# Designs tried in a protein design chat: VHH binders against c4kar8. Part 363

Target 1, 263 residues: c4kar8
Amino acid sequence: MAELSTPSPASPAPLDGGRGDELEKFTLRGARQILQLLQDLITHRGLITAHTGGGHSFMTAVLKVDEERGRVVLDPSPDPQANRRALAAPRLTCVTQLDGIRIQFPLVGLGEGQDKGRPALFAPLPAEMLRLQRREFYRLQVPLAHELSCLLKAEDLARKPVEVSARVIDIGAGGVAVVVPTGAAEFVIGGTLPACRLALPDGEPIELDLEVRNLNRQTQRNGTEQLRVGLRFAALPRAADTRIQRYIFKTERALNAKARGGL
Below, E stands for the ipSAE of ESMFold2; O stands for the ipSAE of OpenDDE; V2 stands for 0.75 times the mean of E and O plus 0.25 times the DockQ between their complexes.

## First folded at step 22 (VHH)

Design gd16 (framework vhh_vobarilizumab_d1; at its last look DockQ between E and O 0.01; V2 from the best seeds 0.00; counts 0 for: pae E 21.3 > 2, placed apart)
Fold by ESMFold2, look of step 22:
Structure gd16 (fold): chain B 263 residues (1-263), chain A 125 residues (1-125)
Amino acid sequence: as target 1 above (263 residues)
Amino acid sequence: EVQLVESGGGLVQPGGSLRLSCAASGFTFSDHDMAWYRQAPGKGRELVAGIDSGGYTRYADSVKGRFTISRDNAKNTLYLQMNSLRPEDTAVYYCAAQRHFEGVTYYGPSEYDYWGQGTLVTVSS
C-alpha cells in the first residue's frame, strides 16, 4: 500500500546472522510453506537482491518453482561477473519484500543451465525462508480453513450496486487483502466501499468502510483468473480493532504451535 | 510476584509537563514489550504509547509529538514524558507489559499479560 509506493534507496542487506535464535519464530521450514511463499514471489514478480558475499550482489527474480525436481529457477544477471560470483559462492543470500514484509532465504548448490532455451540459474529449494514484519505493517496470511470473508458493497460493471462475498487472504491492523472472481465488480483505486462486513470466526460480522488501495490480477494454480484487492480500513472503531488484533494474535500463536509440532 | 507500579501523576495546568514512571519487578524486563494506556472518566481504555523490547516506539495520533515513551532496562523502569498537556489528556494512566514476540503487534488491552494499578493525571483548564 503506501509502503509499496515509497522509494527503494539501496539494495537490502541481509540480516545479521547473530540474530538467528531471535528470528526462529519468523523462520519457515515446512516444505508447503516454502513452496507457497516462493509462488507468491513469482506471482508478484518481486525483485530479489541476491548477495554473493564480500559486499557483492545482483538483482534477480524467481522465474518458477520445479516441484517435481525440487528446485527453484532464477533469472541470471546481465553482468557475467555477477553470475560467476554467484556460481562460485558457497551460499547465495536472497533478500526481497512481499507486501511490505521482508523475505530472506539462502540458496546453496547454485548451478547454471537452460530453461526453455534461455540461460537460467537454479538451485535446490531453500531449507528455510525468513519472513520478517514491521510491527506497524504486519499482515497475517489467513489460513484457508478459517474461511474469512468480507462482504463488499461495490458496483458491478454496469455501475449498479452489487454485493460481493470476497475471500480474505491477509489481514493486519490497517487493512485486508481479498480475492474476487474477475468481473464480479468494478473497483477503482482510491474509491470507498461503505458498510462492508468482515466476517471473523468469533461473533457477528464487523461493519466497516474500506478504501481500495491496489488491484492485481492473479492466475491461480488451477488456471482461474482472480482479482486481488488491497483494502485499507477507514476510521476503525475501537471494538472492531480489538477483535481484529485478537484474531491475528490467536491465529499466529496457533500457527507457531503447529509449525513446532510438525518439525 | 509480578508488579508494575506507576508514579508521577498529579494535577497540572494546561501546557504543563509531567513524567510518569513504571517500576517493574518479577519478570525479565528486557524481553517484554511495554505500553502506556489511559482511561478517561466514562470512556474505554486506549493506547497512549508503546515501546518494544528493542526500543522501537509507537504513539497514538492524539499524543504524537507531545509525549515520549522510553525505558531503562538497567533500572527495570518504563517512562512517559508528557509535554504540552491538554485537558483532554486527563485520565488514569496504566503501565502494561507483554512478553515480546517479533512477528505480531498486540494492540488491545486484553492481550497484555501484566498491568499496573494506574496513576491519575488531571489537566485543569
Scores: ipSAE 0.000, ipTM 0.091, lowest interface PAE 21.3, mean pLDDT 79
Fold by OpenDDE, look of step 22:
Structure gd16 (fold): chain B 263 residues (1-263), chain A 125 residues (1-125)
Amino acid sequence: as target 1 above (263 residues)
Amino acid sequence: EVQLVESGGGLVQPGGSLRLSCAASGFTFSDHDMAWYRQAPGKGRELVAGIDSGGYTRYADSVKGRFTISRDNAKNTLYLQMNSLRPEDTAVYYCAAQRHFEGVTYYGPSEYDYWGQGTLVTVSS
């Protein structure tokens, strides 16, 4: 009876290979966002794998966040050796998951603390947190109440310029899906729509170029036909990307909170 | 003005006892976590003992069972009872204070808001 050695789940390879540019889109650097995400980890009692280097890791959790001192408090390992390694490490790489999204963040300058008489670890707040949403697969369904719209600069059948106000139905880091009335404009897959305007709730519309990636005719329950247009962000300024990511993050949190009965 | 003034240091023989005091002023003593640190010649500053605002204590392994940290909030004074002193306990002893945060004390010299000038303890035959 050959004991089928169940292959030890391969430690997820460090996300080394993603082009630095793509990772930047998923990196939170705002102090408020970082604090909020850490608080969310506390609220959900998210287990964190802390990597100390050399192939060593231990399980921890965020216990508290001290905003005033700029400190995050962590649960120490039950293994004193792991804690020693953590304290000696120049950098701790923390990996966790929240709501199916992988979160990674570095901690530098770990110290020993105490929480109500119990040993604790602490570090300065991370300068950045990576929230890895697979761009290709995650689209936020935009709540109807947000009334996101995109002004499309397109052409009609006669190639006459037309502006179409389209409702945004989903949004991701890479683009938006919108719905337009059938016949409002002609869209060609691979075509570029220049100088469009995406309206987010938090400020002035974002001017951007859009590439048509998908066209789907949809029949609504009422029998009305609409055209769903999948659009890629062709050239997105960094500031615009940040705003979009912020919106997505904020909205996802709100939706998740509501789903949990919190709102 | 915030002040931490250590006293009680001196020369003592091995096996002897000393009691250090730290008088605090200029801040709300009861709302601060307190600690004793020491620095021996040629060495870094190390934690000896800590006591938070809730009364939880921590000791370095080297002094565990021999030293006792205590505080009197009414007198704004921190104490360190040192028994069974050893030559290796020779150091300048510093009183330190940090603001309390929700039961959390941060150890490490850089985490303390206030420091005393120190008092010398010499353990020698």
Scores: ipSAE 0.828, ipTM 0.930, lowest interface PAE 0.4, mean pLDDT 90
ESMFold2 (binder alone), look of step 22: mean pLDDT 84; pTM 0.850

Design gd17 (framework vhh_vobarilizumab_d1; at its last look DockQ between E and O 0.53; V2 from the best seeds 0.67)
Fold by OpenDDE, look of step 22:
Structure gd17 (fold): chain B 263 residues (1-263), chain A 125 residues (1-125)
Amino acid sequence: as target 1 above (263 residues)
Amino acid sequence: EVQLVESGGGLVQPGGSLRLSCAASGFTFSDHDMAWYRQAPGKGRELVAGIDSGGYTRYADSVKGRFTISRDNAKNTLYLQMNSLRPEDTAVYYCAAQRNFEGVTYYGPSEYDYWGQGTLVTVSS
């Protein structure tokens, strides 16, 4: 009876290969966002795989965030050799998952600490954290209370320019889905809507170009027909992308907190 | 002005004992984590022992069982009792302080806010 050695699940290869530009969209660099994400990891007791290089890794967790000193505190490995490797490593690559989203962040300058008499590791706060949302698949359902809207510059059946205020129903890193009254404008798949304005709750509307990617007629429960328009961000300035990502992140956290009974 | 003043260093024979003292002033001693570091000639500064504001201690493996760190908050003084001294313990010993935040002590020279001038301990036959 040959014991079928179940192949040890291959450690997911570091996502080296994604084009640097695409990863940038998912990279958090804001101090507040980073702190919040680390705090979320603490709250959820998320296990982190810490890679020290050379194919070595150990399991850890964020124990504390010290904002005053700018330090993150980690649970050390029960293996002293792993801790030595971690301390000797020029960089620790931390990988974890929170709410189905892969999170990756580097730590540099690891040191030994003590938390109330217990051994700990610490590092400066990460300068960046990668939150990999499968862009293609994840769309945040926009809460109705947020009243997100997009002013669409479109054409009517007569090719006359019209402006349509559309409600945003979902948003992702790559685009938005909006609902418009049937007959408000003519949309063509593959067509570009220039100089549209996306209104987020946190400031002035974002001007952007949108590409029509999908059209679906929907009948509401009240019998009213609406057109759902899937729109891709055709050209999104970096600042706008950052604002959108921030909104998505903040909203997701709020929704998750509510779902857990915390609000 | 913040001051850490070490004393008690000197020449001692192998197997001998010394007691170092560090007098602290200019900050709230009780709210700080304290440590002894040493630096031997040609070597880097290394942790000898630490004691946090809660009284938890840490020792380097090289001194474990031989050295004892203690603090007297009423006197604003840190102590290092050194027993069974060895030639390899020869170094300048420094007192260091860091403000305690949330019960976490951070070891490493760069993590300390204040340093003394050091006291020389020479173990020689």
Scores: ipSAE 0.827, ipTM 0.928, lowest interface PAE 0.5, mean pLDDT 90
Fold by ESMFold2, look of step 22:
Structure gd17 (fold): chain B 263 residues (1-263), chain A 125 residues (1-125)
Amino acid sequence: as target 1 above (263 residues)
Amino acid sequence: EVQLVESGGGLVQPGGSLRLSCAASGFTFSDHDMAWYRQAPGKGRELVAGIDSGGYTRYADSVKGRFTISRDNAKNTLYLQMNSLRPEDTAVYYCAAQRNFEGVTYYGPSEYDYWGQGTLVTVSS
């Protein structure tokens, strides 16, 4: 009998490198625009992935914005190690998605405080925020019930071939993000994983070549360590692309119908 | 015109007690988070204790169980009861105020808007 595991929470990943100049047209730098966008995140209770560097991240939220002092107040991690990494980091890269719009912003100069007796983090307001309203940056958060998986053809610690079945947590036109137990395989940013197999609910698995774009280590609430691997499709046959787009579209319709019926 | 005026410092033997007071004026006391900081010769300022506008308290590990911070909003006064004093408690003690933002207190001496001039506490045989 297989052991029951707790799936990790789905969350947006940072944009892959090399797009800085292209992204300038989506960059907000006006103080009033930044304040309004932060207020929107508070109002919608948006969950934010805060990347601390070295491949680590934690989940947070914007609790309050102190306009007079120029501060944003953040929810700390329940993991004290994550908070220590955040306070030591030269900057946090915060990523979230609100109503199909990807939002990304840096925070520097993190400090500690409290909010009505509870621990809190704070930072100066960001000098800029990315607000990306384009479909090619969209990533569907895969519902836990779908249990999508991707069979990765990687190498173990001894550089011997190993196959790892990884749960898919988000999917978009350009790639997937998966979760793998720490130590299951060795991954190198820029490395290629040939002939991996992406299992969608309908039909046979799709054979794909994948490129490792990012690696993030997270400790789940139960203490289990996992590795979040961002994977880019190296070249996507049109039939595979069609199946992926169909899955995304069908899943979005089902999720929207459920949300509407729940009101 | 903001004023924070500390009093109650002095010379005391080890194991003794002192009560510091800080009289505040020029701002709405009940809307501010208050703290005591201290500075020993050759050292930076360090937090001793804090009390926010809602009454939540915080203490440095080195003084927990020995010192008690309190406030009287009707008298615009902050207090620090110091018991079981030790020679390492010798320092100039400062009263500090930070405007409370919707229940939030920002930690660190650079986050405090107003400071008193200090009162010297000397613990020696």
Scores: ipSAE 0.614, ipTM 0.838, lowest interface PAE 1.2, mean pLDDT 86
ESMFold2 (binder alone), look of step 22: mean pLDDT 83; pTM 0.841

Design gd18 (framework vhh_vobarilizumab_d1; at its last look DockQ between E and O 0.61; V2 from the best seeds 0.72)
Fold by ESMFold2, look of step 22:
Structure gd18 (fold): chain B 263 residues (1-263), chain A 125 residues (1-125)
Amino acid sequence: as target 1 above (263 residues)
Amino acid sequence: EVQLVESGGGLVQPGGSLRLSCAASGFTFSDHDMAWYRQAPGKGRELVAGIDSGGFTRYADSVKGRFTISRDNAKNTLYLQMNSLRPEDTAVYYCAAQRSFEGVTYYGPSEYDYWGQGTLVTVSS
């Protein structure tokens, strides 16, 4: 399987905190693996978006890795305010993409330095780096006309079984997000919903176990309250994975054809 | 094993001059970024001037134009020429060394590996 081509534009924004537990399996924590990945960024001259918080960011690059002292050396911003924000921030979230692989890592303890008379920034090596194929983080927004649903086998407040038919709002290789009426069931982050049924257009529903990863209560414009539930697929068989990828592919192709045909 | 020995401190009147020296031994001098730090009573050590292994210099704003840092790699010696001295320059002056990494100097006193014992400079009438 060949990797998808990376887009020409700069790397996307940081993955939000609601996806943190889902991303653990893609997190590198080995010192040697981290050093090699940073070296790869240097070699390929990868541009990095460094987020300082509050919607502020600046472009940077890894210039050097000092293995002996455990330091990464970064290019500063030409904007002095961006550099001041970076130095004051409790953490810098660095995001880049290298040949179809999303890379994200935190830097803590940013300091100032000099590289042959030019200003530089530095920090201790990150303790972790996130490394993802595009497939692993992509989510298709499900068209409303598809009315895609997932039957959730959950529990009510009294811990009694309930079944909730939830509308699927997005779907990807690793899971779905659904919406349910507030109070339809009790959901616990980290909880498992066994034997749920995902209804795809191309056959019988897929029986699968889901893990609750995030919960967001929302009020719609019309005043209706709903709960957005982020769900991870557990132990997905190849046949089920194939059907999900086929749905995503067909839907993307249909949406792209409408966009081009509507020229 | 490593020694940094400062000399040249003393009492001088405002507007006067002093030249500090730091004799280094026990390491490869030419492979180190050198600095002068100072510490006034009740304060932490602050940078006065730095010179890296390639000869690039850096000065604190408060001393720029009055002090000149230099090094002689053949003599393993770091210098600080201090002109137009002010009472605010009164401090113990320390020589410090940081292993160079490909022309990079890391700022901050915690980034320096070796320190001298210091030489007192007093600027007073």
Scores: ipSAE 0.665, ipTM 0.861, lowest interface PAE 0.9, mean pLDDT 87
Fold by OpenDDE, look of step 22:
Structure gd18 (fold): chain B 263 residues (1-263), chain A 125 residues (1-125)
Amino acid sequence: as target 1 above (263 residues)
Amino acid sequence: EVQLVESGGGLVQPGGSLRLSCAASGFTFSDHDMAWYRQAPGKGRELVAGIDSGGFTRYADSVKGRFTISRDNAKNTLYLQMNSLRPEDTAVYYCAAQRSFEGVTYYGPSEYDYWGQGTLVTVSS
């Protein structure tokens, strides 16, 4: 009876140097965002795999965040050898998941601490946290209360320029879906809408070029027909991308908190 | 002005005992985690013992069972009772203070807000 050695689940290879440019889109560098994400990890008791290098890792969790001193407190390993490796490592690579989203962040300068008489580890707050949302496919359903809109620069059937204020129904890193009244403008799949304006709650509208990717006629419950237009961001400035990502992150967090019986 | 003043150091024979004191002033002593560090000639500063604001203690393995850290909040004084002293305990002993954070103490010289000038302990026959 050959004991089928169940292959040890291959430790997910550290996200090797995938093209640095694509990862930047998913990297949080804002102090407030980092603090919030760490706090969320605490609240959800998220288990973290901390990689010390050389193929070694241990399980930990964020216990506390000290914003004033700029420290994150971690649960130590029950293995003293793992803790020694962690303390000797120039860098820890922490990997976890929250709400199905992979989170990765480095910790540098690990030290020994104590939490109410129990051994603890601590480090300076991470300078960055990678939140790998399958952004390519993820579309945030925009809450109706946010009243996101996009001013579309389009043409009518006579090819006369028209401006259409469209409600944004979903948003992702790659584009938006909007609803417009039927007959408000003529949209062509593959067509570009230049110099459109996306209105986010946090400031001035974002000027951007949009490409029409999808058209769907929808009948509302009241019998009114609307056109759903799927739009890709054809040209998005870096600052605009950052604002969009921030909005998505903030909104997702709020929605998830509400879904969990929070505020 | 914040001050930590160590006292009680001196020359002692192996197997002897000393009691160090650290008088604290200029800050809220009860809201700080306290520690004793030592630095031997040619060596780095190392933790000897720590006591947090809640009274939880930590000791270096080298002094465990021989040294006792204690605090008197009414007197704003930290103590280190050292028994069974060894030549390897020869060092300058420093008192250090760190503002408490939710029961967390960060060990390491760089994590302390205040330091004393130190008191010399020499263990020699």
Scores: ipSAE 0.852, ipTM 0.942, lowest interface PAE 0.4, mean pLDDT 90
ESMFold2 (binder alone), look of step 22: mean pLDDT 84; pTM 0.849

Design gd2 (framework vhh_vobarilizumab_d1; at its last look DockQ between E and O 0.57; V2 from the best seeds 0.71)
Fold by OpenDDE, look of step 22:
Structure gd2 (fold): chain B 263 residues (1-263), chain A 125 residues (1-125)
Amino acid sequence: as target 1 above (263 residues)
Amino acid sequence: EVQLVESGGGLVQPGGSLRLSCAASGFTFSDHDMAWYRQAPGKGRELVAGIDSGGYTRYADSVKGRFTISRDNAKNTLYLQMNSLRPEDTAVYYCAAQRTFEGVTYYGPSEYDYWGQGTLVTVSS
């Protein structure tokens, strides 16, 4: 009876190959966002794999966040050797998952602490946290209450310029899906809509260029036909990208909180 | 003005005992985690013992079972009872304070808000 040695789950290959530019879109650098994400990890008791280098890792969790001192407190390993490695490491790479989203962040300058008489580890707050949303697949369904809209600069059948106010139904890092009345404008897949305006709840509309990627006619329950237009962000300024990411993050958090019986 | 004033240091023979005191002023002593650090000649400053605002203590392995840290909040004073002193305990001993955070104490010299001037302990035959 040959004991089928269950292959040890392959350590997820370091996300090597994605172009540095794409990762930047998913990197949180705002102090408030970082603090919030760390608090979320505390609330959900998220287990974190902490990599110390050399193929070594241990399981930890964020126990507390000290905003005033700028410290994150971690649960130490039950293995003293792992803790020694962590303290000696120039960098700790923390990997976790929250609500199906992979989160990665570095910690530098680990120290030994105590939490109510129990050993603890601590580090300065991370300068950045990577929240890897599968860009290609994750679209935030925009709550109707948010009333996100996009002013599309398009052409009608006569090639006359028209402006169409479209409701945003979903949004991601790469683009938006909108609904427009049938016949409001002519859309061509691969066509560019220049100088459109995306309205987010948190400020002035974002001016951006959009590329038409998908067209789908949908019949509503009331029998009304609408055109769903999938749009890619053709050129997105960094500031705009940051605002979009912030909106997505904030909204996802709110939705998840509601789903858990919160507010 | 915040002050930490150490006292009780001196010359002692191996196997002897000393009691260090640190008088604190200028801050709310009860709201701070306290520690003793020491620095031997040519060495870095190292933790000897810590006591948080809740009374939880931590000791360096080198002094465990020989030294006792305690605090008197009514007197704003930190103590270090040192027994069975060894030549390797020779150092300048410093009192340090950090504001408490939800029962968390951060060890490391850079994590303390206030430091004393230190008192010399010499263990020699």
Scores: ipSAE 0.852, ipTM 0.940, lowest interface PAE 0.4, mean pLDDT 90
Fold by ESMFold2, look of step 22:
Structure gd2 (fold): chain B 263 residues (1-263), chain A 125 residues (1-125)
Amino acid sequence: as target 1 above (263 residues)
Amino acid sequence: EVQLVESGGGLVQPGGSLRLSCAASGFTFSDHDMAWYRQAPGKGRELVAGIDSGGYTRYADSVKGRFTISRDNAKNTLYLQMNSLRPEDTAVYYCAAQRTFEGVTYYGPSEYDYWGQGTLVTVSS
């Protein structure tokens, strides 16, 4: 059915970018905290997406936590190739949700074992775990029909001021991702774009300062090159934050209603 | 002191049989996963067979159908019955123990806490 405009994510992707300083306030490093959080995942039977790299992932769960040996015991995939990839991977990035809170943690040194005769995987306990409220990680994929744009006040290659109208492809509480034609302006990671204007459908554009966090060149199906620019809100006034969250909430509800109403 | 003492090794002709024993002391035998590993000259230790505290067994592909692992918790003894022996089975055989955790066994020699001194098995015409 073509009426579903946004595919449901089959699995949450690991969080992008930024220096670990921003995520540090959400990072658990205490052994007791980590053990308790892992135990909570067992108790709530949390389904975990384990990313093995190269765009591959599999579904798993924490079965047990062995405090004495410092091990987590995981459910293997029914797909033997997924298990082989997991065992070969230098790092397994686990992503899940507990009571509306996103949880992400790395596992290193994955090994094989058994649990009462059944195959199992295990790893040393993670040294850290991220716990994020939905607001801190959620990014709405902006429907094309909304034609959201952000006017960027940037510089060209000759250091001259240029205004670029960039299409917004996703939006969250902390920032936006936009696309621009390659060469439309020069962007520098860490650079600040003051007095940009974000156009939302429900009122006047929002004036805000943006910081460039990541850049990625993309080739569209027609061969056209675009630059994907990840932008962080430097400081977001309360009124602007409220409007952005309202847009996200309304759009998400509308998209969910369409998905539920499909045949 | 924890001790694992292997016995029953020796020289045998191809096609013959041997029964290895491992007497354990210094720990609660019934709450440990037990395994036999072997090491041929110039090679690393490889798993031969394992048996966990609940009696679940596993075998290396090279010995399936020929070797049988068993344990007697009343005697604190681990056994390996080796039938249809081949020259490639020549090795020092080691008894190993890993403390069980709720029925979980972690594979790999680095996960075993206690090791015996080994008993030599030689299969030669």
Scores: ipSAE 0.669, ipTM 0.853, lowest interface PAE 0.9, mean pLDDT 87
ESMFold2 (binder alone), look of step 22: mean pLDDT 83; pTM 0.835

